# Designs tried in a protein design chat: VHH binders against UDP-D-glucose 4,6-dehydratase (TGDS). Part 18

Target 1, 355 residues: UDP-D-glucose 4,6-dehydratase (TGDS), of Bos taurus (Bovine) (a6qlw2)
Amino acid sequence: MSVAGRAESLGPPDSFAKRVLVTGGAGFIASHMIVSLVEDYPNYMIINLDKLDYCASLKNLETISNKQNYKFIQGDICDSHFVKLLFETEKIDIVLHFAAQTHVDLSFVRAFEFTYVNVYGTHVLVSAAHEARVEKFIYVSTDEVYGGSLDKEFDESSPKQPTNPYASSKAAAECFVQSYWEQYKFPVVITRSSNVYGPHQYPEKVIPKFISLLQHNRKCCIHGTGLQTRNFLYATDVVEAFLTVLKKGKPGEIYNIGTNFEMSVLQLAKELIQLIKETNSESEMENWVDYVDDRPTNDMRYPMKSEKIHGLGWRPKVPWKEGIKKTIEWYRENFHNWKNAEKALEPFPVQPPFV
Below, E stands for the ipSAE of ESMFold2; O stands for the ipSAE of OpenDDE; V2 stands for 0.75 times the mean of E and O plus 0.25 times the DockQ between their complexes.

## First folded at step 6 (VHH; framework vhh_sonelokimab_d1)

Design k4 (from j2 with Y59W E64V; at its last look DockQ between E and O 0.01; V2 from the best seeds 0.00; counts 0 for: pae O 13.8 > 2, placed apart)
Fold by OpenDDE, look of step 6:
Structure k4 (fold): chain B 355 residues (1-355), chain A 124 residues (1-124)
Amino acid sequence: as target 1 above (355 residues)
Amino acid sequence: DVQLVESGGGLVQPGGSLRLSCAASGRTFSSYAVGWFRQAPGKEREFIGAISGSGGNTWYAVSVKGRFTISRDNSKNTLYLQMNSLRPEDTAVYYCATDYEDKIWYTSTSYDYWGQGTLVTVSS
């Protein structure tokens, strides 16, 4: 009596448990996020949407480019028709919105572009996500929305007081995102992070710029006195924060992602000179620093409280000494990942604000 | 260089069916995604759908979803577009397109390689 083996009807192949849209995924932080998601969540389809602006590089994603649960789509979030079509076709469950114009210096010159991309683009995206009934929408904001403070630490309830066009655009976009929670109880979460450093960052920001300048035997250009301080988080720690928020973040809530590690731009320059030029001589260090005019507005510091996300179990883990060495080493090999990397090393022309 | 050649276009009545083919040459066919586009007279080129290199994933525009099916035979280096329940508004020149990598684009200008197109006319 030959036991006719029931051919288990192989149901249609590999339905992913979730589909996650990550915007700006060819950028800095988002690329790390995508790599982490693809590697750690094989049952999730990760969709990278990026328009591939000057600061984007697909090389940031080379390690996962051939994975089955990864898809790259080129597109602009400001194209409402495209975005609508994307949501209709990709059956997106979760959105992580990183796509933005982010260079503060550039925002003084191209303020309307920042408004268009960061505000209008975000509005288009959150609207489409709402219509598609996305289960979670995470908007990635910045500590700069609080404005500068010398004495006060900002918590999630602190008022937004942006002092530059970039921060203003990010703050405005938050208002639109939050409005969907207020009006529709659409499940949005907003994050506000300190400065992030690590591999994959276009070398226009202070850390990658200084590293790259020094590695090319050029001087660090310090704006103003260099006494302004920033809090720096390593990229992997920030990714962990986003994963924490993704898992445990409550809809309608804001989460600061900060660190107690704070450093002035001047101190940063000195430390990088020491590490890269292998000198402890102050006189020698001075040879690698140039001072240039300050920004029209330059906040001195952005102190934040992060107790809320700590309550979810997140803490930064990577020490500065470890993270910065890894970063320096990466740029030695990867500076040319961008076509315009050399241009990024030039001093940003401070055009007088068109009054 | 990749070469794409569309075929199978013609006149069809409303409610009819048509199958288009896109023959590819020049590199490993299975290594890249391929998209279908169409352009009606006086209109912009429109994304119809795409298929991954392996054929495991497909994407469709809402306008054609449920009516059109994209498939591929990598052994023959050929892409297919099965069109069912055709409508007059489906009248257009149909194109297949690909980029250098296994990427999907909804914007036509982002594709590197195009076929010459094949005309589909849906008319009673």
Scores: ipSAE 0.000, ipTM 0.201, lowest interface PAE 13.8, mean pLDDT 89
Fold by ESMFold2, look of step 6:
Structure k4 (fold): chain B 355 residues (1-355), chain A 124 residues (1-124)
Amino acid sequence: as target 1 above (355 residues)
Amino acid sequence: DVQLVESGGGLVQPGGSLRLSCAASGRTFSSYAVGWFRQAPGKEREFIGAISGSGGNTWYAVSVKGRFTISRDNSKNTLYLQMNSLRPEDTAVYYCATDYEDKIWYTSTSYDYWGQGTLVTVSS
């Protein structure tokens, strides 16, 4: 499947009420956001900017690729001259900035690349958006900036204490974005999300990786004990949160997008084994689990208070049982959407934390 | 409609034992799995164990494995939770739950039918 080569969608500039730039739009969460924006805001031009890295697929956008209010531009946010020209030619009103390197384990191996893309790229983008007088800039961050806890909840006033290179790069990028609010009152909004799952996710992350391993008759590889937990949000719930922030979010504010739903990696593996392999006992389930060498530290929990976004009228509504069954079905049909998707099924090499 | 009624809760000393019951009515009891959950004050419902419709397979959370035993008597439509070596952290309201499937979900939001709960307090 080609990661490039589609004709760009067209629409007359003057016929659209707003023009929205979505960076990283061929990726996981952002592709769901683009589909919703194109469908829900037919009077807005939606511009997808993506450099089409290994996690991206234009197949994520095939259902809306022919729409008159959709346009794809291939490019790199780290190219400051290109980004400046983009804002001059596309007359962008709103920026949704999703583009990032996001794999925690990979960030211990490629730490400087994460700094370049996540920090420098974000700084290029927010600077150009400010110069162009963009009316709203939403930076998509992560709950991992809080640094994790076993028993404490984080609200938006909690200090950032990142503990891995990915989280550090996102925290640093937040500082650059927030500085434009502090200095210029440039209308930025920051969101910090729990882990997201659903269709379109490149299968290097735990949920799609376990699904894909089991669907290929391979064991789930659990690093460490598997007893640490994560909160998981379904992709369409997160998109609804971003739409809520787009409509009702206040400039200069940070919004946690969280859920109380939580499960351990081991519990996740056991449920997926039941659903995919139709096993009936713990002994049969253990035949589908391997424990492997320790890898760089990943923080355990990011329990978040989400009262600010609840006050805007958003709550997660997709039950886990429904979301995970839809996700399993999607990967059964769509594992081939990425070039070399099979590389995502291999264990990540063990390395110590970056020092 | 299935109805689930827990009973047998009470006050016990640390190190003690208690047996809970979950009486089921409505649909054929042997056709579905039943899970046990507990909820400590201020916390979410936590999976503690489950048993298949036939009674041939049991599952336990790591926190209770070796201390708790789940069994069922399908002729009496009753599920049992035997709790041994109780600790103060076992203090909670204990619930049984099902979604009418013979599959195990570790997450409480995956179950549609719940009992009213029975309180277990472990204190000196």
Scores: ipSAE 0.183, ipTM 0.682, lowest interface PAE 6.0, mean pLDDT 86
ESMFold2 (binder alone), look of step 6: mean pLDDT 81; pTM 0.824

Design k5 (from j2 with Y100L T109I; at its last look DockQ between E and O 0.01; V2 from the best seeds 0.00; counts 0 for: pae E 19.0 > 2, placed apart)
Fold by OpenDDE, look of step 6:
Structure k5 (fold): chain B 355 residues (1-355), chain A 124 residues (1-124)
Amino acid sequence: as target 1 above (355 residues)
Amino acid sequence: DVQLVESGGGLVQPGGSLRLSCAASGRTFSSYAVGWFRQAPGKEREFIGAISGSGGNTYYAVSEKGRFTISRDNSKNTLYLQMNSLRPEDTAVYYCATDLEDKIWYTSISYDYWGQGTLVTVSS
C-alpha cells in the first residue's frame, strides 16, 4: 500500500509584512540601515534604490546581497517616470530617503546639481510616495540646515539658516516634504543628524579622507585653522536612531540626532596621526599635517539639542575610541571598494566662487 | 560577452496569446538577471518584467501584471515571456536584456546586453 505522499500545496509564497524603500542604499549611512533592516526584519522586503554615483559602492551591501528579503534597483530619483513605475510595481509601504548629493565642497562648484538632485529629486519622490499612500516617509536631513553657531544650541524649532549650497538644498527639500504633511497630512518625518563616521563612507569626507591619507603615507590637509568643530556619531548609533524614529517617530515631526561628543578638525587630525602613525611626538605629528585655504563659508560648529529623540529612548552608545579604531581598521582593507578612490584624496581645488 | 536572440513574435488577434523566447549564450545563464522590454513606434522603450539569475525573484510592471508571465529555464539558457489577453496597444518590438550583476532595473539604460528584438502585432 504505497502511501501517496500528499503534495502539501505550498501556500502562496509568504507575503512580506512590509515593503521598505531605501534610497541611496549603496551609500554610507543608508547601507548600514539596509544591512540592519535586512538582518533584523526578515519579514520585511527591503528595496534599495541607488543610481550608483561615484561615492556609492555595492560592496557596502555584500553581506546581505543574497538575502531573500533584499532587492537592489538601480535608478534615479530625478526620473519621475521611473519613480512612478517603481511605486506602482513594488507596492512600497515605507520610504527612507537617504539619496542626496552631500559633499559640501562640491556644492560650491556644482550648486545646480545639488538643487536638482536634493530638491527636485526629493519632490519627485515624496509626490510619488503620497500618490502611492505609503504609511511613513522619512526624510534624512542634516544639522547644517541650522547654520553655524558658537553659543546657541539648535532645537527642532530653530529656524533654518543654511550657509552653503548643500545645506540650502537639504533645507529646501525639507520644505517640500513638510508641505505634504501640512497640505495632505501625509505621514512624513524629518531627521537632522550630526556628522556620521564609520565604515562604508567614500573617502572624501574629513574622517575617511584623513584616515586614508595617513594610511597611504600622505599628509592631512586641514582647511583654514582647523579650529572648526563637528559632532561625530558612529554609524551604528545613527542607524539605531533611524530605527527608533521609524518605530516611534510621530508624523509631521522633526528629530535632531546629535551627540555631545565634539572635536575640532585639528584635534581629529592629531588623534588620527597618533593612532595610525603610532607617535606621541608633537613634532612628528606636524610632519603629517598641511594647511590649505579655507572654504568660502565654513561654519565653526553645529550644536544641537537631542532631547526629543532621547525621549523616544535613543542615545548614542559607541565611544569615540572604539568607533574610530574600528573605522581605521576597516579602511585599511576596504579603501579600494570604490572606483578611483585615490581621486578623493586629492586636495579639492578651491575654485573661485563663480561670481 | 553575452548574446541574446529573441523569437516567437508574430501576428495575433486581440484576446490571443503568444509566448516569446530569448536564447542566451556566452556566459553562465544562471549568474545574471534577464528582463523583457518593448518599444512601440514613436514611444520609449518600456519595462515589462525581469527575473533574477536563480529564477527566485520575478518583477513586473503594473500594467502587465496578471497578463504576462516571465520564466526562465537555466538548463536551456532560455528566457520566456508568456503573454495572454493581448491588446492592440501591446503591438511593439519586444526585447530581452541582461544585467551581468544579477540586478533588476526598470530603466533600459542600466542593462548590459540586448537582443535584436522580435515584432509582436496585435490586430483584428
Scores: ipSAE 0.000, ipTM 0.269, lowest interface PAE 13.2, mean pLDDT 90
Fold by ESMFold2, look of step 6:
Structure k5 (fold): chain B 355 residues (1-355), chain A 124 residues (1-124)
Amino acid sequence: as target 1 above (355 residues)
Amino acid sequence: DVQLVESGGGLVQPGGSLRLSCAASGRTFSSYAVGWFRQAPGKEREFIGAISGSGGNTYYAVSEKGRFTISRDNSKNTLYLQMNSLRPEDTAVYYCATDLEDKIWYTSISYDYWGQGTLVTVSS
């Protein structure tokens, strides 16, 4: 047996116990994760890697931007040379991979961009993390990989059946991540979350979009009847789930992060109209709703079974009325968190495809 | 203010039936909506159905598949939940709740006054 003790002395710098890379950290969910890690783990260096696309804002990190255990690096996970150098220089112990293109409607017009960022970029990252001997790699996926089903809830053993290019790219990326566990026993963990809401969400998604429309005295746009439902999980609950998986998740495993709480789009609009416009009659609520033809690409989601992460001690704890109140208040003063926030309020906010 | 008291819970065999009652006091019962929710251990509170005071309209969660019937008797200030074909997954604490503005909402946020709950256990 060699002198393995001396080789083990080459750990991270003495000022920090662990160095954690968070990709996509200027985005929605990841920024909440970074704030939590920086504030609650002063002995960990938290490295934010983001290329700063239209959904990102460094304002999401202002409260911790001056902390000694926080560092921002601007870069693109699709640049394999840059990513290799990043792991060689930053001595990363743990990777939380959030960076992705996420807008379902855009994925139908920019499908190759979604493949490039979500599949190729993830493969570059997991390959570099494996070569650097990172001790844990968490890939953040989505319940959309399961596809829609009217008849059953999905558990982690359910087959993937994605129905749109965004979900397909995430499912493909999962396959590459899982292959590093299968071939090398590289310690990867995959999470699949339901829809998340809260502060920092770019207002192209239904909850922040309806909030922002109503706060600007505009009507909620309901596609079709509005009877499709969504399950909604508050941002701080999902951060606690990621922390639980980071601490207690088993290598090679997949964890659903879900909730049985659901609302239709019409129910959501009515709730938000009552909360924001303070109306008390259904006739007044009709003044704030417009109906338009449905688009056939919208799927209804079903609650996931989340027994695996319940077994780790996590459950959602933020009631809807508390979470939505905090979200409404945040958008009241922070709509201009993004320079082009008004563009997100258009019925189909898409930019032309790259040539 | 409104006071709500549930009763009628208990142990029942699979396939059985149970009728829950919710007695209301404090304000004119016919002036507000009243609904039923349930909460299984470790789960979120789930809407079952509600009935308005203003028009006698009854609304049900899609997930209930017609096994449950909600009704009200304004002469007795009482809301009822008739549950048939009970299954072990129906085991939960059942709550009645009121909306003072006589509006029907599908989430618990819309209901301000709640009863203490009554436990229904469906044995395996």
Scores: ipSAE 0.000, ipTM 0.146, lowest interface PAE 19.0, mean pLDDT 83
ESMFold2 (binder alone), look of step 6: mean pLDDT 79; pTM 0.803

Design k6 (from j2 with N57D T58K; at its last look DockQ between E and O 0.23; V2 from the best seeds 0.00; counts 0 for: pae E 21.0 > 2, placed apart)
Fold by ESMFold2, look of step 6:
Structure k6 (fold): chain B 355 residues (1-355), chain A 124 residues (1-124)
Amino acid sequence: as target 1 above (355 residues)
Amino acid sequence: DVQLVESGGGLVQPGGSLRLSCAASGRTFSSYAVGWFRQAPGKEREFIGAISGSGGDKYYAVSEKGRFTISRDNSKNTLYLQMNSLRPEDTAVYYCATDYEDKIWYTSTSYDYWGQGTLVTVSS
C-alpha cells in the first residue's frame, strides 16, 4: 500500500490531512478517479458530490463505498446556498470538478440546461471555492472546445472555437475558472481531454452504445457518413493524467490529455462487429450497420498535442485492443448499471427548431 | 402508476384546426416531460413535439413547420396540442407519452407509458 499524506493510522475518519471534493463522482470518469484517490490517499477524505442524474450510478463506487476516507453527499452545484454551506462544513482543501451535462446531442435541444449546469454551476462552485480559500481547483474540460479541424493539431494555446452547445458551455465555464487565476491568483488548473472510454460510461456515447447495441443483437446506428474520427483514451489512463495534474500541475495552466490513437466511427463499428459478433465477412458486417440523420454540426476531428502533460511524466499506457476488450466484457455483465439504460441506445432524431 | 388519456380528435377539413388534450394522472405531473407522437396507417410512430415538466422548454419536429403548439396546464394535469392549418397528411392516431423523467426523447421506443390515442382525420 502506498502512503499518501502525513499518516495512515492517525485517528478516527474525520482526522484527515486533506479533504478533496470530487463533483460528479457517481459519473463515468470521476468514479474511477474517486476509487484511485480513496485507495492511494488513505489519509485524505474524499468527498463525492453528485445529484445522481440518469448518467450516474452509485454502483460505480461499490468497491470503496464503505471506506473510512470516503463520503457521499447528494446535492446540486447550481444551488448556491447549498454549495456555500458545503464549503463551510466540509473544510474542503482541493476541488476536482467533473460534474457537467455532457450529451452533445441533448445540448442541441436543451441548450439552456447545459448553460445552467455547466456555466452557472461551475461559476457557483469556483466562487465558493475561492471564498473558502481552497488550495487547488481542477476544472475538467474537453478537447471539443477547440472545434473540429482536418489539418490543425491543437495545443493549449490554440483558440477555443466550439461548434456545439455542449462545447460552448465548457468553453464559457473555462473563462470563468481562468478569470479567478487572472484576477486573484486562485490556483486553478484546467484539463482538456480526448474522448474517454471504459467501464462506467453511460451507454449514450458511441463506444458503449455500439457495444450495447451489438450485445443486444441490434445494428450500430451511425450518424451521417461515419467518417468523423475521435481520439479515444482509456479511463485508467485519464485517471493517471488527473493524478499527475493534481500532484505536478502548475496553477493557472491548461493541460491537454490526449492520445495519438484515432479511429473513425465507421472503423469503430466494424472492429466492434468483428469482436462481438465474431465475423470477418464484409457482407455479414454490413447487416450490423445502419445510418441515421447527422447532427446539426458534426466535427470531423479534434486533434490535440499533449506535450505539456508529457513533460509532467504522463503518457497513455493502455493499448486499444486491451482497453476495448475490458470494456466489452464489462458491458456484457453490467448493462443494467443504470436505470433504463436501453433508452440510451436510441438514435438521436434530427434537430428540432428552436421555439 | 401514470395514466394518459388523449381526447379531442375527429374529422376536420383541410386548413382546419383541432386542439388535442392529454389528461394525466398518477405521479406529480409537473415533474416529468411529455411527448406527442402520431402514427399514420402502416407507418412508424412519428415524433411531433415535447414539453418539459415546467412547460418552459418546448421542442417540435421540423416537419410540422410551426403549425403545432404544445402547452401544459399543471394545475389541471393536462397537456394540449393545438394543430392549425391541417393537411391530409396529418391524418393519424395521436398519442402522448412519458417515461416519468424530465428529459425529452424523440424516439417512440424511449417512452414507457402511452395513452390509447385519439384519431385525427383530415378529409381530402
Scores: ipSAE 0.000, ipTM 0.143, lowest interface PAE 21.0, mean pLDDT 83
Fold by OpenDDE, look of step 6:
Structure k6 (fold): chain B 355 residues (1-355), chain A 124 residues (1-124)
Amino acid sequence: as target 1 above (355 residues)
Amino acid sequence: DVQLVESGGGLVQPGGSLRLSCAASGRTFSSYAVGWFRQAPGKEREFIGAISGSGGDKYYAVSEKGRFTISRDNSKNTLYLQMNSLRPEDTAVYYCATDYEDKIWYTSTSYDYWGQGTLVTVSS
């Protein structure tokens, strides 16, 4: 069924209290954000802008696709003319910018693509938002902008020291966004989150990939030793953080969105094997793990302080045990929401096959 | 479904130039990496080059680097292959291919969609 975007006659633009543009809304985190906004704020018009890249799925938004206060627009943030027209026509009050290239492995081989989408695209968007006099612009960044650390926790004042092209592009985009605050006092807010897991994520990232591999009776492919650790937040908790920032976040400020829950990739694999294969045998677990070459650069950990956003009243709520079970169950039924999800299960080549 | 249609093939003299086009339809063209392959009679399909969705990243086979240039116009949903200094060994059917993701592959089996091909003959 071709979800032909029913151009339902938008009642007079004057019927909604606010109009919110969410970019990348057919993606992972942003789709949860949109669902939450549409359900919880009936007086807000939620406009989803997405170019529908390979990792996007409109199925992520199926539950709200017919709501009156939801609109989907297919488009590219890198199209400056389109973006300008969008702001002129949609009378946007708030922007939540999630749209980005995000796959770190891919960023090593397609660095310019990441720069183009994440930096130039963000610049186009924030410029247009500024011209349109948007009330609030939230840029969604990543903990990776800090670089790796073994012993230090990063706060919002810590210098950006990205170690991969993805992180570099996100960091550069932050600079552009921040410049609008510095120059024009344009009301921007930047968030830096830890790794997020949950439903709706394209299965190229470690958690959905391992889940899907195991569910298809394939082995988990661990890069390097698997001793690198990540902090994992469940999707609904992250959405709550964004809602908190939307409501209480101060213009010109940066907010880390982190958790104390930390796990190594190896431990993650073991735990998922236990849950999915229903085994506690170490010997049996080894049968479900393969080791492959590491990334050119792979940070060991990204420890962050989140006291700032805690001060706004946000804390993660969903325990790992609960969140991961929900996630596993979702992928059992929804793996094929993406047409080419099986390709995501293949090992990513460390080196480009061509010059 | 993505459809690809190659055009621009023909007879050319050694040392000549030719520009091939591949028209894409069915989905957002800029969301997909696209590439060129060729297959000579009795030979395996050979990678020529590929370009990312936005066109920012280009990759070439080592053997073709410098003679062939890949470009794309996303506004026209079209991929191009500029071939210069053509040789008899370049005689082949040239194919356009696309990955459903913005991934680039050296191996032909990794691509999801293919055109019908266009014949290029380099002969005196």
Scores: ipSAE 0.000, ipTM 0.227, lowest interface PAE 12.2, mean pLDDT 90
ESMFold2 (binder alone), look of step 6: mean pLDDT 80; pTM 0.813

## First folded at step 8 (VHH; framework vhh_sonelokimab_d1)

Design m1 (from j2 with N57D K103L; at its last look DockQ between E and O 0.01; V2 from the best seeds 0.00; counts 0 for: pae E 16.9 > 2, placed apart)
Fold by OpenDDE, look of step 8:
Structure m1 (fold): chain B 355 residues (1-355), chain A 124 residues (1-124)
Amino acid sequence: as target 1 above (355 residues)
Amino acid sequence: DVQLVESGGGLVQPGGSLRLSCAASGRTFSSYAVGWFRQAPGKEREFIGAISGSGGDTYYAVSEKGRFTISRDNSKNTLYLQMNSLRPEDTAVYYCATDYEDLIWYTSTSYDYWGQGTLVTVSS
């Protein structure tokens, strides 16, 4: 048990070396980031901004809720007046922007909401950060901005070709963020990560959804054939990547955060069934799978190169077998951390794209 | 790359004082935080304290509060550790460390650059 020794500042109690704004901090990845920052960075004040949407939970931050170098603020990044006031009052030095609508299925139905939150909200935030002369602005994007590919691996110079409204909104937001670098040399860094899994994720995504379904003796719902593959990173590895970028990331640069570990949705379902139901029988496994209609657009793969961030000294460390077991165990006890977690387990209704 | 070289270690009597120095080279010294660690025989490396790049902020392990003082002279690219009221349990190899940026960590594994260390022995 590495006794994280409490370092006490002998300076004035209100003096922090840096003040870091983390948006979306009551969410999944950002909550891990905040916990890590608060526990490991004694000289940083961590300000969590979250609007507390349906997928957010303050339970994710319970371990650090009483720490002196942590502050939670409820608010919306789309409120330009609020955001401006926040920067004026909290004297922010660094911004880590995680806040976004992220559910791809929902993006087909509520595409304009995704545009509003992910694009307009990001624009409001980066503008305010620029006016406040923030020293570093990290925008958290996704590998989905590259679009799908079967054979080509994408690097940071690859063109953005998003195929769904979520990815499109994230890509558009990147353009705004990047424009501040181009126009003002505002110190922005963009990250593009593969799929992340682990504790604290709202159970609407494939891994937590399948885990939770199975733990409630329900079938996994596979979209289409389930042959689409994703690269999965454990949450702690991704946090380490963000810390690496925070420390060593060059302003104006983009960093892919990926892994060589790739798995199909079908294979994922099978492995989870094996682990949770403790069966190796293929016939029995089939009893826990239900196939549903595919998404309007479903990319087969997001192959991505990560040599750039490897050059900064980051690599994923947590093996799949270890990470997934930890994840499964966490959801057994923490599924009800969200008020509407059961709703997330329902099949997403395929609504025709709003034309 | 940053190079760190500790000096000032030696034998001291209980209750005595010692001042360690860490000379830094390779990049702008004022642009990054620096810290002190120590490792006793058979024990894990432990955080003593750290100071921000500007020198405006200082942090200490709770166990060392009041006895040890960290300072820096950016014009000389040098970090200092003033140790007072030394005890036999303070016997260890003392290391200076730095992060790539102006960050201070509780954990040793978060620091990017390390010196070779200087031995401090507190014995009657």
Scores: ipSAE 0.005, ipTM 0.269, lowest interface PAE 9.9, mean pLDDT 90
Fold by ESMFold2, look of step 8:
Structure m1 (fold): chain B 355 residues (1-355), chain A 124 residues (1-124)
Amino acid sequence: as target 1 above (355 residues)
Amino acid sequence: DVQLVESGGGLVQPGGSLRLSCAASGRTFSSYAVGWFRQAPGKEREFIGAISGSGGDTYYAVSEKGRFTISRDNSKNTLYLQMNSLRPEDTAVYYCATDYEDLIWYTSTSYDYWGQGTLVTVSS
């Protein structure tokens, strides 16, 4: 199955209690989930399916790559014949579907590819999982499906109003996943998370990008005013949320996975400058910031209520200062986790349109 | 680990046409985007246009609108550049380029693999 030919795991024995497919497992969030599952559930076979795009790295799985309950398969969820054979041969009990294209700026210029991967690929996967009678299917979505708001907090019943092609593709994929519950009572669960940060994130996103720029003695580039805010959730907290949903989530339900911690892009830059350049001087901090034209998408906030998952016993527990310190330390030693990491520091790579 | 070979260059009169080919071996064309660049003597490489791995998205430099057409045939691992209404300022070495990813950039520094080039000379 693996085109790359890597020997990432031993073959599965018949005695594993459950077999769990994790799509996108060489990516950011999913790699933390796989490490946790492999370490904490030795009687579960954990199958990592990833096509290994530019954001992925098998180094994210290095500490568990030789475990007997771990297996890597290189493949594309958009290949329906491959996906059908995968479910026939691997006897999958549980699907955690993380694989997606996620770069918002890129989605404005490559929107059809986002539709293909995020919508068609998800539909292929959920259809095959239903046919194979998988016992649980968790689809990982995003708070961006709600659209931005200055003062309204979204709960899981709020209408989806996406404002960019990435968010639109995720919202459309949710509709296909939910239809399998409504039509067949296929046991799906949907999660919608805030922005996640931590180790393994490809440094095109704001937190790792600013960290990496500053560590390379370059200025943080702020698009627009920098007053837009995001809620930032540390990677290990979100993994615990997925584990909570896996164990206690009810079929057909949607769970917001959020945090009340909120920070503007400008505040983020100032904190990172202080931590990385070791300065408290406002005039010195000004030397590390540039302002540039605003981006194509600029929702001001994505506020969410997370009372449903709080009712399952989950709350974020990693304080910002602890999480960001660990993240800064990780990038100091692991910037070259991806061969093309330097490209992530460049300005957005295409100027749309030039037809 | 992809190899690119351009062909089809030569001498042409102003107003004439040429069709360049870029043949690839190694990784499949359908895995990534391919771009065309040119380099006139004493100048930096300039973006001409690009086509996605699927062949559904083509992009052209504004200055080349309407004169050049890019197409690809993934079954033959070949990219084509049809150039019409050629001018003396089009004289350059023409390169095709790609990288591991199916992303399109206008800058030459974003591409990892390059052909050796084919010379196009437009003069009377």
Scores: ipSAE 0.000, ipTM 0.188, lowest interface PAE 16.9, mean pLDDT 83
ESMFold2 (binder alone), look of step 8: mean pLDDT 79; pTM 0.805

